# Ledger of designs, part 229: VHH binders against q9p7j3

Target 1, 174 residues: q9p7j3
Amino acid sequence: MILPLFPETQVHVFVYENVSNCAAIHEQLISQNPIYDYAFLDAATILYKKQVYSAIIRALEDRRDEQMKTKTIHSEVILSLSPKTEISSAFRQFSMTKKSKNIVVVKIDSKLTEEEEFERLDKLVEGNRVEFSDEELQKLIDFKVLKKNYKLDPSTLENPLASILSSIALRGYS
Below, E stands for the ipSAE of ESMFold2; O stands for the ipSAE of OpenDDE; V2 stands for 0.75 times the mean of E and O plus 0.25 times the DockQ between their complexes.

## First folded at step 17 (VHH)

Design gc9 (framework vhh_6qgx_2; at its last fold request DockQ between E and O 0.90; V2 from the best seeds 0.86)
Fold by ESMFold2, fold request of step 18:
Structure gc9 (fold): chain B 174 residues (1-174), chain A 122 residues (1-122)
Amino acid sequence: as target 1 above (174 residues)
Amino acid sequence: QVQLVESGGGLVQAGGSLRLSCAASGFTFSDYTMAWFRRAPGKEREFVAAITWEGDDTFYTDSVKGRFTISRDHAKNTVSLQMNSLRPEDTAVYYCAAASWDMGTPVEYDYWGQGTRVTVSA
């Protein structure tokens, strides 16, 4: 897809369940293998499509404005999911880990169709692709993790979307 | 002020051993993933080995697996690379690196040492 404010930027988002090789992917990230230039998120932290798109938009805005805190647009997406400005905390809270079972994978600046990008990603991830939809994400979320990451109290738990999106939009400007 | 200082490089015959050491200061050592990279003449810098902040898991590039061992001493804030069965192809400047996170994207190493030269003669 192409976001209206960023017409030259093609974005793809994939969701995988039952991923068996997160530890192997971790090794490739540590060695800086450029083939793995994606943002790998733990699906347990993602409830809404809008959560992911808001983080992507925030990262793209920061790149446009030369305000990025990390070296790549993909790492900036992970930071942008966090309500906090501390980079290592954002990665520890939202990234895929070696123990993750379900993941959300983001590719920004793709020159490929969704199908072509999927074919490449599918060689890297051993798991079952599901639709990037609120319906599928709701099956994979861990609400205890979501509540902790965004400090949701009982008054916001019935409809947490606005609180989450505000956290993403207002990070660093409290 | 963050500092990574490598030592232990030198000239060694093929088949020999060296132990590299990296002394770290200016950050909370236990919160960082530590790695060794190397740059051979005319080549790009490449990953050699890493030891993770969480769990002390170790990783090695294929060409050094079984010959090199990464370890760290949390009390002394030191990461080491024991290099056995050295080959001329291991000739490079070896760099110590540190990253405060190691998942999600290809890792961005925050800090780098100046490097220590290892030369392996035939």
Scores: ipSAE 0.812, ipTM 0.904, lowest interface PAE 0.6, mean pLDDT 91
Fold by OpenDDE, fold request of step 18:
Structure gc9 (fold): chain B 174 residues (1-174), chain A 122 residues (1-122)
Amino acid sequence: as target 1 above (174 residues)
Amino acid sequence: QVQLVESGGGLVQAGGSLRLSCAASGFTFSDYTMAWFRRAPGKEREFVAAITWEGDDTFYTDSVKGRFTISRDHAKNTVSLQMNSLRPEDTAVYYCAAASWDMGTPVEYDYWGQGTRVTVSA
């Protein structure tokens, strides 16, 4: 996928359900295995494609402007999902854990086609790929977690997308 | 100021044991995943072991599994590496490291010690 605002940066997003090896993936991340150079998100925290895209765009903008708060573009994506400024908090809010069952995987700066990247990633993730769509994400979301992460109330739940995007865009300003 | 101070390194014969210790200060120890890395002469730094901030999960590189044990003491703000059945190939400078997060992306450890040298003779 090519973002219009960042034509030189290829981005891929994959969704996996019923992932059985999140603990193993976690281990590889802890050991700094470069093959796992992705952003692994807990799908339970993601409701919209635009939520992911907004975080990606925010991260890319920060990189462009040399204002990244984290060390890598993928970690910046995770941070960008959060309304909080604390990096550790963002990771605890949105990152895949060993207990995750469904994940969203983001690749920034890919040199491969989507299919090629999928083939590579499919060797790392033991689960079922589903379409990256609002429909599929809606099946995987945990609304309790979502409401907590973005402090959604009955009024903001009428249009959660607007609230989520505002939180992402205004991180550090609220 | 953040500080990680390794100790316990030294010279030991093959088959021997050493216990490395890392004393942490200047940050909330209980919020950090702790790890040990090592750098052998002429080689790149490599991951050895890690223990999560909760202390409920431990991780090891394959070559040390069954021989090394990582543990942490929250009360003392220390992380230890018990090294048994040491081999000459374990010879390296061992570094203690701390990470405020350990998931989502390949972990970037925030803090590093200066290292302690372990030499295993044949």
Scores: ipSAE 0.891, ipTM 0.943, lowest interface PAE 0.4, mean pLDDT 95
ESMFold2, look of step 17: ipSAE 0.736; ipTM 0.874
ESMFold2 (binder alone), look of step 17: mean pLDDT 83; pTM 0.844
OpenDDE, look of step 17: ipSAE 0.867; ipTM 0.936
ESMFold2, fold request of step 18: ipSAE 0.737, 0.766; ipTM 0.875, 0.884
ESMFold2 (binder alone), fold request of step 18: mean pLDDT 83, 83, 82; pTM 0.842, 0.842, 0.839
OpenDDE, fold request of step 18: ipSAE 0.875, 0.874; ipTM 0.938, 0.928

Design gd1 (framework vhh_5j56_2; at its last look DockQ between E and O 0.85; V2 from the best seeds 0.00; counts 0 for: pae E 3.3 > 2)
Fold by OpenDDE, look of step 17:
Structure gd1 (fold): chain B 174 residues (1-174), chain A 125 residues (1-125)
Amino acid sequence: as target 1 above (174 residues)
Amino acid sequence: QVQLVESGGGLVQPGGSLRLSCVASGFTDFTFDEYAIGWFRQAPGKEREGLSSITSSSGDYTSYSDSVKGRFTISRDNAKNTVYLQMNSLKPEDTAVYYCAAGYELSYPRDFDYWGQGTQVTVSS
């Protein structure tokens, strides 16, 4: 996929359910294995496609402006999902854990087609790929976690997308 | 909220040894073995510097600053929620307050957002 604001950057997003090897992936991430150069997100924390794209765009803007707070574009995506400025806090909130069951995987600066990237990623993730859509994400979300991460209350829950996007945009400014 | 408590500091002669301990508690959503632990120190009039860190899952990933490499050794006991810093061949320049810090191990770069209150280490003849 090509984002209109960044036509030179190819982005792919994949969703996996019933992943059995998150602990193994976790170990590879700790060792900084370059084969695992993705942003691995816990699907329990993602409700909308726009939430993911908003974080990607912010990360890309940070890179463009040489204002990245993290070392890699993928880690910057994880940070960009969070309303908090602390990197460790953002990872605890949104990154895949050893106990995750469902994940969202983001690849930025891909040199491959979506299908080719999927074939590559499918060798790393042991789970079932599902469509990257609001409908599928809604099946995987944990609203308790979502409410906690973005401090959603009964009033903001009427339009959670607006609240989430505002939180992402205002990080570091409030 | 995660809490860290350092112990083991004190007065020691040059060439002596100390073993610092950092006990962690207050974990809710995550467990101790999901946190990277680091040791830092701050001497009077100087900036805080990182000394050593250790990841959690295997305990095999450690790092050391050049100032302590070969003299200090970091280790952890997940069953006791404790990380240790064995300090050998201590020098007067090692005199400082030593801090333990914790951060989620997947953070990149590793960012420590929980800190102990520190323990004083004094190396003097």
Scores: ipSAE 0.618, ipTM 0.817, lowest interface PAE 0.8, mean pLDDT 94
Fold by ESMFold2, look of step 17:
Structure gd1 (fold): chain B 174 residues (1-174), chain A 125 residues (1-125)
Amino acid sequence: as target 1 above (174 residues)
Amino acid sequence: QVQLVESGGGLVQPGGSLRLSCVASGFTDFTFDEYAIGWFRQAPGKEREGLSSITSSSGDYTSYSDSVKGRFTISRDNAKNTVYLQMNSLKPEDTAVYYCAAGYELSYPRDFDYWGQGTQVTVSS
């Protein structure tokens, strides 16, 4: 996948449900194993495709402008999902945990086709791939978590997209 | 939210030892074993210095700054929500307020968003 603002940057996004080995993946991420250089997100925190794309775009803009706060583009995506600027808070809120059951996985700067990247990733993740779509994401979201992460009030929960995208775009301007 | 309380500071002569404790509480959506804990210190007129950190998932994945490596040992007891800093061979330059801090253990780079109030360590003769 090619984002219009970043035409030379190949991005792949995968969604897995019923993942049985998040604890094992977590240990590989702690050890900073380069084979696991992806952004592993908890699907309970992701409601829209545009939420993920907006975080990717924000991370790529910060990299282009030499404003990244983290050491990899994938860690920058995790930070970019958060309305706050604190790295630990963003990871706590959006990253896959040992207890996660459904995940969204982002690969940026891929030199592989989507199918080739999937074949690599599928050796790492023990779960069932589903389509990256708003329909599938809606089945996996936890609205209590979403409300907490973006401080949504009851009225914005009826149409939370604009509020969420504003939080991603405006992070650091308060 | 997460609260951290340090204890175990005091006065000690050069060459002596102290054991600091950091007790954590106030967990809601994450447990103590999902946090990395770090120790920091700040001497008068100096910037805060990172000393050591420990994660839970690796069991004993630890790091140390060059200034304390070989003299200080970090450890954790997840059943007691406690992290320790054993400080041996203390020197006058170790005099500082010592802080513990907690952050999500997958944070990259390592980052901390909960901090204790600190405990004073004074090394003098």
Scores: ipSAE 0.304, ipTM 0.678, lowest interface PAE 3.3, mean pLDDT 88
ESMFold2 (binder alone), look of step 17: mean pLDDT 81; pTM 0.819

Design gd2 (framework vhh_5j56_2; at its last look DockQ between E and O 0.40; V2 from the best seeds 0.00; counts 0 for: pae E 4.1 > 2)
Fold by ESMFold2, look of step 17:
Structure gd2 (fold): chain B 174 residues (1-174), chain A 125 residues (1-125)
Amino acid sequence: as target 1 above (174 residues)
Amino acid sequence: QVQLVESGGGLVQPGGSLRLSCVASGFTDFTFDDYAIGWFRQAPGKEREGLSSITSSSGDYTSYSDSVKGRFTISRDNAKNTVYLQMNSLKPEDTAVYYCAAGYELSYPREFDYWGQGTQVTVSS
């Protein structure tokens, strides 16, 4: 898809459930294999489509303004999900791990259609693609993890979207 | 709450060898094998210098600074939550406090968030 504020930037987001090879993907990310140049997120940390898009927009704004803290736009998306400025903390909180079972995968600056990108990604991920939708994300979220990552009070857990989006937008400004 | 404890330092003659150990504990959400471990040193009046690092992968990726390449060897034993630094052909210039540090291995760029208290290595006649 094309984001209105970044019309020259093609973005694709995929969701996989029941992924059996996260350990193998993790190995490729450690070695910085360029075929794996995506943001691989643990779906247990993602509740809303807007959460992902807000992190993408924040990463793209930081790239535009030459304020990126990380070396790739995909690593910057992972940082941008975090309410804190520490790169290592953001990766621990949001990145896919060797033990993840469900993932959200982001590709920025794609030169491929969604289906062409899916065909490439599907060769790398052994799991079942589901729709990138709030309905599917809600089935995969871990609310304990969400509460911890965004320090949500019990009252905000009923409808946490505004708190989460504020955390993403305000990181580094407060 | 991650804690790192170095040991194995001491006094050694030039040309001698020492083996340092870094034992890690206090992991909650991740295990030792999710962390890259690095060795650093700091001599009095000098900046802290990075020496070597190791990740936990199928082949264990390692890196060495030019100042220690060929003399120092890093290795890890995940069953014991331990990383070692084998230091050979020691020189008086190697005299320093040696620190281990841990950072999440997928971080890009890599950052080391947890640090040990250090162990003294002294190389003198």
Scores: ipSAE 0.205, ipTM 0.599, lowest interface PAE 4.1, mean pLDDT 87
Fold by OpenDDE, look of step 17:
Structure gd2 (fold): chain B 174 residues (1-174), chain A 125 residues (1-125)
Amino acid sequence: as target 1 above (174 residues)
Amino acid sequence: QVQLVESGGGLVQPGGSLRLSCVASGFTDFTFDDYAIGWFRQAPGKEREGLSSITSSSGDYTSYSDSVKGRFTISRDNAKNTVYLQMNSLKPEDTAVYYCAAGYELSYPREFDYWGQGTQVTVSS
C-alpha cells in the first residue's frame, strides 16, 4: 500500500498466527540474513492498525529528516512503537521473540506487489496469514503486555488508542 | 540500567598478549544471554572503531574487523555474565582505550545501547 504522506514508498503489512518457526526466524535475524529484511513484531503487543502505521510514519519521517536513531528503517519502526528511547528496550517490548506465536511483519521500500511480497514472505514464515485489521489484531493481543508497554491505567484504558498514539508521538520529549 | 565494567588492560610489549574481560550487571527486563556484546577501541585523535562482536547463547555468531582478525578472539561465559577478548600478537597500533558494549541481539545491524567506561591498553617496547 501507499501512504499519502509518502507516495514514493511502498509499504506492506502482514499478520501471521500460529507461527511454528519463530525460533528459526530469530536465528536468521541474529545472523543478519538479508532476505529477512523486515520488521518482525510480536502480535501480542499490537492492538490497532493505526498503532503500526503511526510507527511506520514516524520512522519514515525520521529517515526523511535524517534523524533516525537506528541504522535500518525496519529497526526504526520497532523503535517508533516504543515510548522508551533505548533501542534494546523497544526490541524487548515489541519485537518477535523465539517463543512468539503470532507476528506482524512490516516491509518498507518494497519493490513487489502485496501478493508477490506475500509469496516471498510465505517461504520464510510457517504460519497462517490473517487479515491486517483491528478485528484480527484484537484476537491476538495480550493486554497484560500492552498495559505494561504503554503504562496503561484504568483511565487510559477507556481510550487506549489515544494513549498509545500519544506515547509514540512523545517518545524522546518527556 | 545495564552496567558494563572492563578489566585486563595494561602495558605490554609488542608481540605480547592481553585478555580483556567485560562484566555485565543491572539487568531488569533482559537477561545477559539476551544481549549481543561488542568490543570497540578508540586511539588518541582517532574515531572509535568496532573490533569484534558475539551474539547470545542462541548461536555462536562472531564477527571481527580486518584489523584484528586472526589475532583477537571473542568469547562469552553466560554463567558469569562476562565476555572476553583474547588479544594476541599485539602491535603498537593496538594502543587505545578499549570499550565493551551491549545491545539486544535482535537488532540488525547490531545496535548497542550500553557502554563501559573503557580500559587502557598500551603496546610499547
Scores: ipSAE 0.070, ipTM 0.513, lowest interface PAE 3.0, mean pLDDT 91
ESMFold2 (binder alone), look of step 17: mean pLDDT 81; pTM 0.819

## First folded at step 18 (VHH)

Design ha1 (framework vhh_5c3l_4; at its last look DockQ between E and O 0.91; V2 from the best seeds 0.85)
Fold by OpenDDE, look of step 18:
Formats: structure tokens, C-alpha cells, sequence
Structure ha1 (fold): chain B 174 residues (1-174), chain A 120 residues (1-120)
């Protein structure tokens, strides 16, 4: 897909449920295997497509402005999901863990079509691909985790998307 | 072998200053954002500060804002923490920590730590 603000940047987002090899993927990321250069997100922390898009856009803006805090665009996406600027907190709250079962995978700067990228990624992820949609994400979300990550309260739960997007967009602007 | 080694800790009076250093080796230093974390007696680990791979957008815990400054020299593979106006509550073991290049959190590498004691 192409984002309007970044027409030269190819972006792909995939959702997997019932992933059996998150621990193995985790080890590859630890070893810095370049073929695993994706943003691996815990789906339990993602409620909306726009949440993911917002983080991607934020990361791309940081890159454009040469303000990336992390080295890779994908790690920056993970950081950008967080309302906090603290790195460990962001990674802890939003990254895939060894125990994750459902994940959202983001690829930026892909030179492949979505189908080609899927074929590549499907070799890395042992799970069931589902549609990247709010409907599917809502089935995978842990609302307790979501509330914690974005400090949502009863008043903001009426429209959590607005709160989430605001948190992402205004990170670092206190 | 990936290694981090902190230094510069010691005993200092309240209001004093210390400069911590962390020597990194065994990996590409500028591929990683870095942080200082500390553990006070009887308390858990606390992130004190972090810094991006190129030194941009540092984070500081509220307790150290205005007093501590994190910096790095990528040419020397070294991370620094300038600590001014030290307080007794800053007493802790300070660790240098490496963040994952790909954004995972489970295996942040830390050094053995350096003791900082602030006491009159």
C-alpha cells in the first residue's frame, strides 16, 4: 500500500493469528537476522488500523526529518506506537514477545508486491493470516493491555481511537 | 562477544557530580539506542535515561531531569551519563543497557554496573 503523505514508500501490513513460532522469531530478531527486518507487533496491543498507520506515519516523519531515535524504521514504528518517549517502555508494551500468539507485522520500504511480500513473510511466520481490518484486530486485542498502554479511562473509552492517535501524534510534545 | 562495561561510579557528597562511562564492544555501537538504568537498594530497576542511536531525543526520568545528561560518542563506542546535583536518593547501581536494534525488549544487554553512593 501507499500512504498519501509518503507516496514513494511502499508499506505492507499483515496480521497473523495463532502463531506458533513467536519464540523462534524472537530469537532471530535478537540475533539481528536481516531477513526478519520487520516490525513485529503484539496484536494484543493493536485495536485499529489507524493506530498502526499513525505509528508508521510518525516513524516515517521522524526518518524524513532525520529524527529517528532508533536505528531501523521498523523499530521506530514500534517506538511510535507509544505515548512515551522512553524506549524500553515502548518496546515492552508493543513489541511481539516470545509468548505472543497473534501478531501484526509491518514492512516498510518493500520492493515487493503485497503478495510477494506475503510469500516471503509466510516462510518466517507459522500462523494463520487474517485480514488487516478493525474487525479482525478487535478480535485479537487485550483491552486491559490497551488501557494500560495508553492510560485510557472511562471517559476516553468512548472514543479510544482519538485518544490513541493523539498520544501517538503528540509523543514528545508534552 | 558483546560487552558493556560501566565506570565512573563512587562515593560523593550531596550536591556533587559524577560522570559515568560505558565502554561498548563486540557489536556495532551506533546500531543501538542506549540507556542508563539504575537499581537502588530494595527497589527495582529504573530507567534513568535513554538516547537514540545518533544521540537525538534523549529521555530522562522525572527524578533526574535537569540534573543528568546522557550522551554518546559513537566513534569511541562509549556512552556517558553526567550526573550533577546528586542526591542521596540517586544512590544505586547504575547499568548501561543496549536496546534491541529491531525493537524487542526481552534481552536488553546490561553491563555489570557501577556503584554510585551519595552520602554526607
Amino acid sequence: as target 1 above (174 residues)
Amino acid sequence: QVQLQESGGGLVQPGGSLRLSCAASGFTFDDHAMSWVRQAPGKGLEVVSDIGWSGGRPYYADSVKGRFTISRDNAKNTLYLQMNSLKPEDTAVYYCARHSKYGIHDRDLRGPGTQVTVSS
Scores: ipSAE 0.912, ipTM 0.951, lowest interface PAE 0.5, mean pLDDT 95
Fold by ESMFold2, look of step 18:
Structure ha1 (fold): chain B 174 residues (1-174), chain A 120 residues (1-120)
Amino acid sequence: as target 1 above (174 residues)
Amino acid sequence: QVQLQESGGGLVQPGGSLRLSCAASGFTFDDHAMSWVRQAPGKGLEVVSDIGWSGGRPYYADSVKGRFTISRDNAKNTLYLQMNSLKPEDTAVYYCARHSKYGIHDRDLRGPGTQVTVSS
């Protein structure tokens, strides 16, 4: 897809459930294998499509403005999901781990159609692709993790989307 | 081959200052954001500060904000922590740590640490 403010930037987002090889993917990312240059997110931390798109937009804005904290646009997406700029907690809270079961995978600057990019990614991920939709994400979320990551109190839980998006948008202004 | 080596720790009086250095070798230093983490006696690890790959957008823990300054010199492959107005609760082993290029969090690459002791 093409975001309005970034007309030359093609973005694809994939969701996989029941992934059996997150440990192998993790090893490839640690070894800096460029074939794995995607943002691999733990789906237990993602409730909304807008959560992912807001992080992508924030990362792209930071790249445009020469304000990226991390070196790759994909690692910047992971950082941008966090309410704080602290790198270690952002990666710990949102990245896929060796024990992850379900993942959200983001590719930015793709030169491929969605299905062509899926063909590449499907060779790397052993799991079942599901639709990137709020309906599917809701099945995969861990609400205790979400609440902790975004500090959602009772009033916030009544409208969690707005609180989450505000946390992403206000990062770095406090 | 990949190494981080801290230096500059020691014994200092309350209110004093220290400057920690961390020399990096065996990897492309400016591909990585960097952190200082510390472990006080009887405590777990605390992230003190981090800094972006190009030297921008530092983070500081509330306990050190306004007193500590992180910086880096990519030409010298070196990370720094200027520590001012030191307090006894700053006593800890301080570690230099590298963040992954692709955004994975596991055991961070870190040095062996340098002891900072703030005591009268």
Scores: ipSAE 0.756, ipTM 0.891, lowest interface PAE 0.9, mean pLDDT 90
ESMFold2 (binder alone), look of step 18: mean pLDDT 86; pTM 0.878

Design ha10 (framework vhh_5c3l_4; at its last look DockQ between E and O 0.94; V2 from the best seeds 0.83)
Fold by ESMFold2, look of step 18:
Structure ha10 (fold): chain B 174 residues (1-174), chain A 120 residues (1-120)
Amino acid sequence: as target 1 above (174 residues)
Amino acid sequence: QVQLQESGGGLVQPGGSLRLSCAASGFTFDDHAMSWVRQAPGKGLEVVSDIAWSGGRTYYADSVKGRFTISRDNAKNTLYLQMNSLKPEDTAVYYCARHSKYGIHYRDLRGPGTQVTVSS
């Protein structure tokens, strides 16, 4: 199956390390404050840029096809990282928690440049921005968490990218 | 005041049916995906089923597939679980639960639950 490209959907992804206010951000998300309408992911669960982009593509496909399970495109990205469609497992496994230290933040349908979106986000997140790159993500990952979330065994853990991307791409098909 | 209230539980023989309802109030119901979770005696919570905000997509635990049907009526702010072909293993307290709109993990909003007992 050919996955559609979404060339006019503007997406920004930011990575923050040493975030001191995840508990406060979490309270704002519970309060449904629309200023915080981003996908806030625990960086301990993200090893590759492609992992995030595959989940974004999956969420956008579900929106196009009127198949979104969750109300916002950002919560749908969180769901789309999971190998299965069960909502509580996906949020538990991939969302930022009050105790998270490093986060990946996704904005979809942005009407702002990357720098403008960063300026807005930086008012909300108290931490140090780092590059969204496989190099930086690998410093923040918890491999025990990754193995559990994607059911990686020793052979798949040697080349986890393909297994992870297959889980995201084939979610709900089998 | 935000509230969820389950009803429709009871005692039923194996092979029987029950329909659970969950009335929601104090929040925008169709902003939220919903779940039924259950707790059997001496066990932890098990997610039985979930349903999209719109009612379009669902999930079922393997133990209930083909026997249980989740649905929602957003105009009435009500979640349902139709339970057919009940087995003694389905005996549990059943709770309805609200999922976060913005995708954070929390299950703070659950009802007080309704007891389902399946025995001869």
Scores: ipSAE 0.686, ipTM 0.876, lowest interface PAE 1.2, mean pLDDT 89
Fold by OpenDDE, look of step 18:
Structure ha10 (fold): chain B 174 residues (1-174), chain A 120 residues (1-120)
Amino acid sequence: as target 1 above (174 residues)
Amino acid sequence: QVQLQESGGGLVQPGGSLRLSCAASGFTFDDHAMSWVRQAPGKGLEVVSDIAWSGGRTYYADSVKGRFTISRDNAKNTLYLQMNSLKPEDTAVYYCARHSKYGIHYRDLRGPGTQVTVSS
């Protein structure tokens, strides 16, 4: 897909459930295998499509402004999901782990169509692709984790999206 | 072999200053954001500060804001931590840590640490 404010940047987002090889993917990322140059997110931490898009936009803005904290745009997406500027916290809270079962995978600057990218990614991820939608994300979310990551309280749980987006957008501006 | 080596620790009086250095080797230094973490006696690891791959954006724990400054020289593959106005509660082993290039959370690399002791 194309984001309105970044028309020259193609973005693809995929959701996988029941992934059996997260540990293997994790090792490839640790070894810095460039074939795995994606943002691998734990789906348990993602509730909304807009949450992901907001992080992507934030990362792209950082790149545009030459203010990326991390080296890759994909790591910057992971960082951008966090309300905190601390890198360790962001990665800990949002990145895929060896124990993850469901993941959201983000590809930025793809030269491939969504289908072609899926075929490529499908060789790396052993799981079932599901639709990238709020409905599907809601099935995978761990609300305890979500609440923790964004410090949601009963008052903000009425509209968690607003709170999440605010946290992402205003990170570093407080 | 990937290596990090901290130096510059020591014993100082309250209000004193130290400058820590971390020498990196065996990997592309500017591919990684870096951090300083510390472990005080009886406490867990605490992130003190982190710095962007380019040296631009930084983070500081509230406990060290205004007193510590993280910096890096990518040409020298070196990370620095300038510590001013040191307090006894800053006493800890300080470690240099490398962040994952692809955003995976793990402490993939840290040095053996350098002891910082602040005492009158």
Scores: ipSAE 0.907, ipTM 0.945, lowest interface PAE 0.4, mean pLDDT 95
ESMFold2 (binder alone), look of step 18: mean pLDDT 88; pTM 0.896

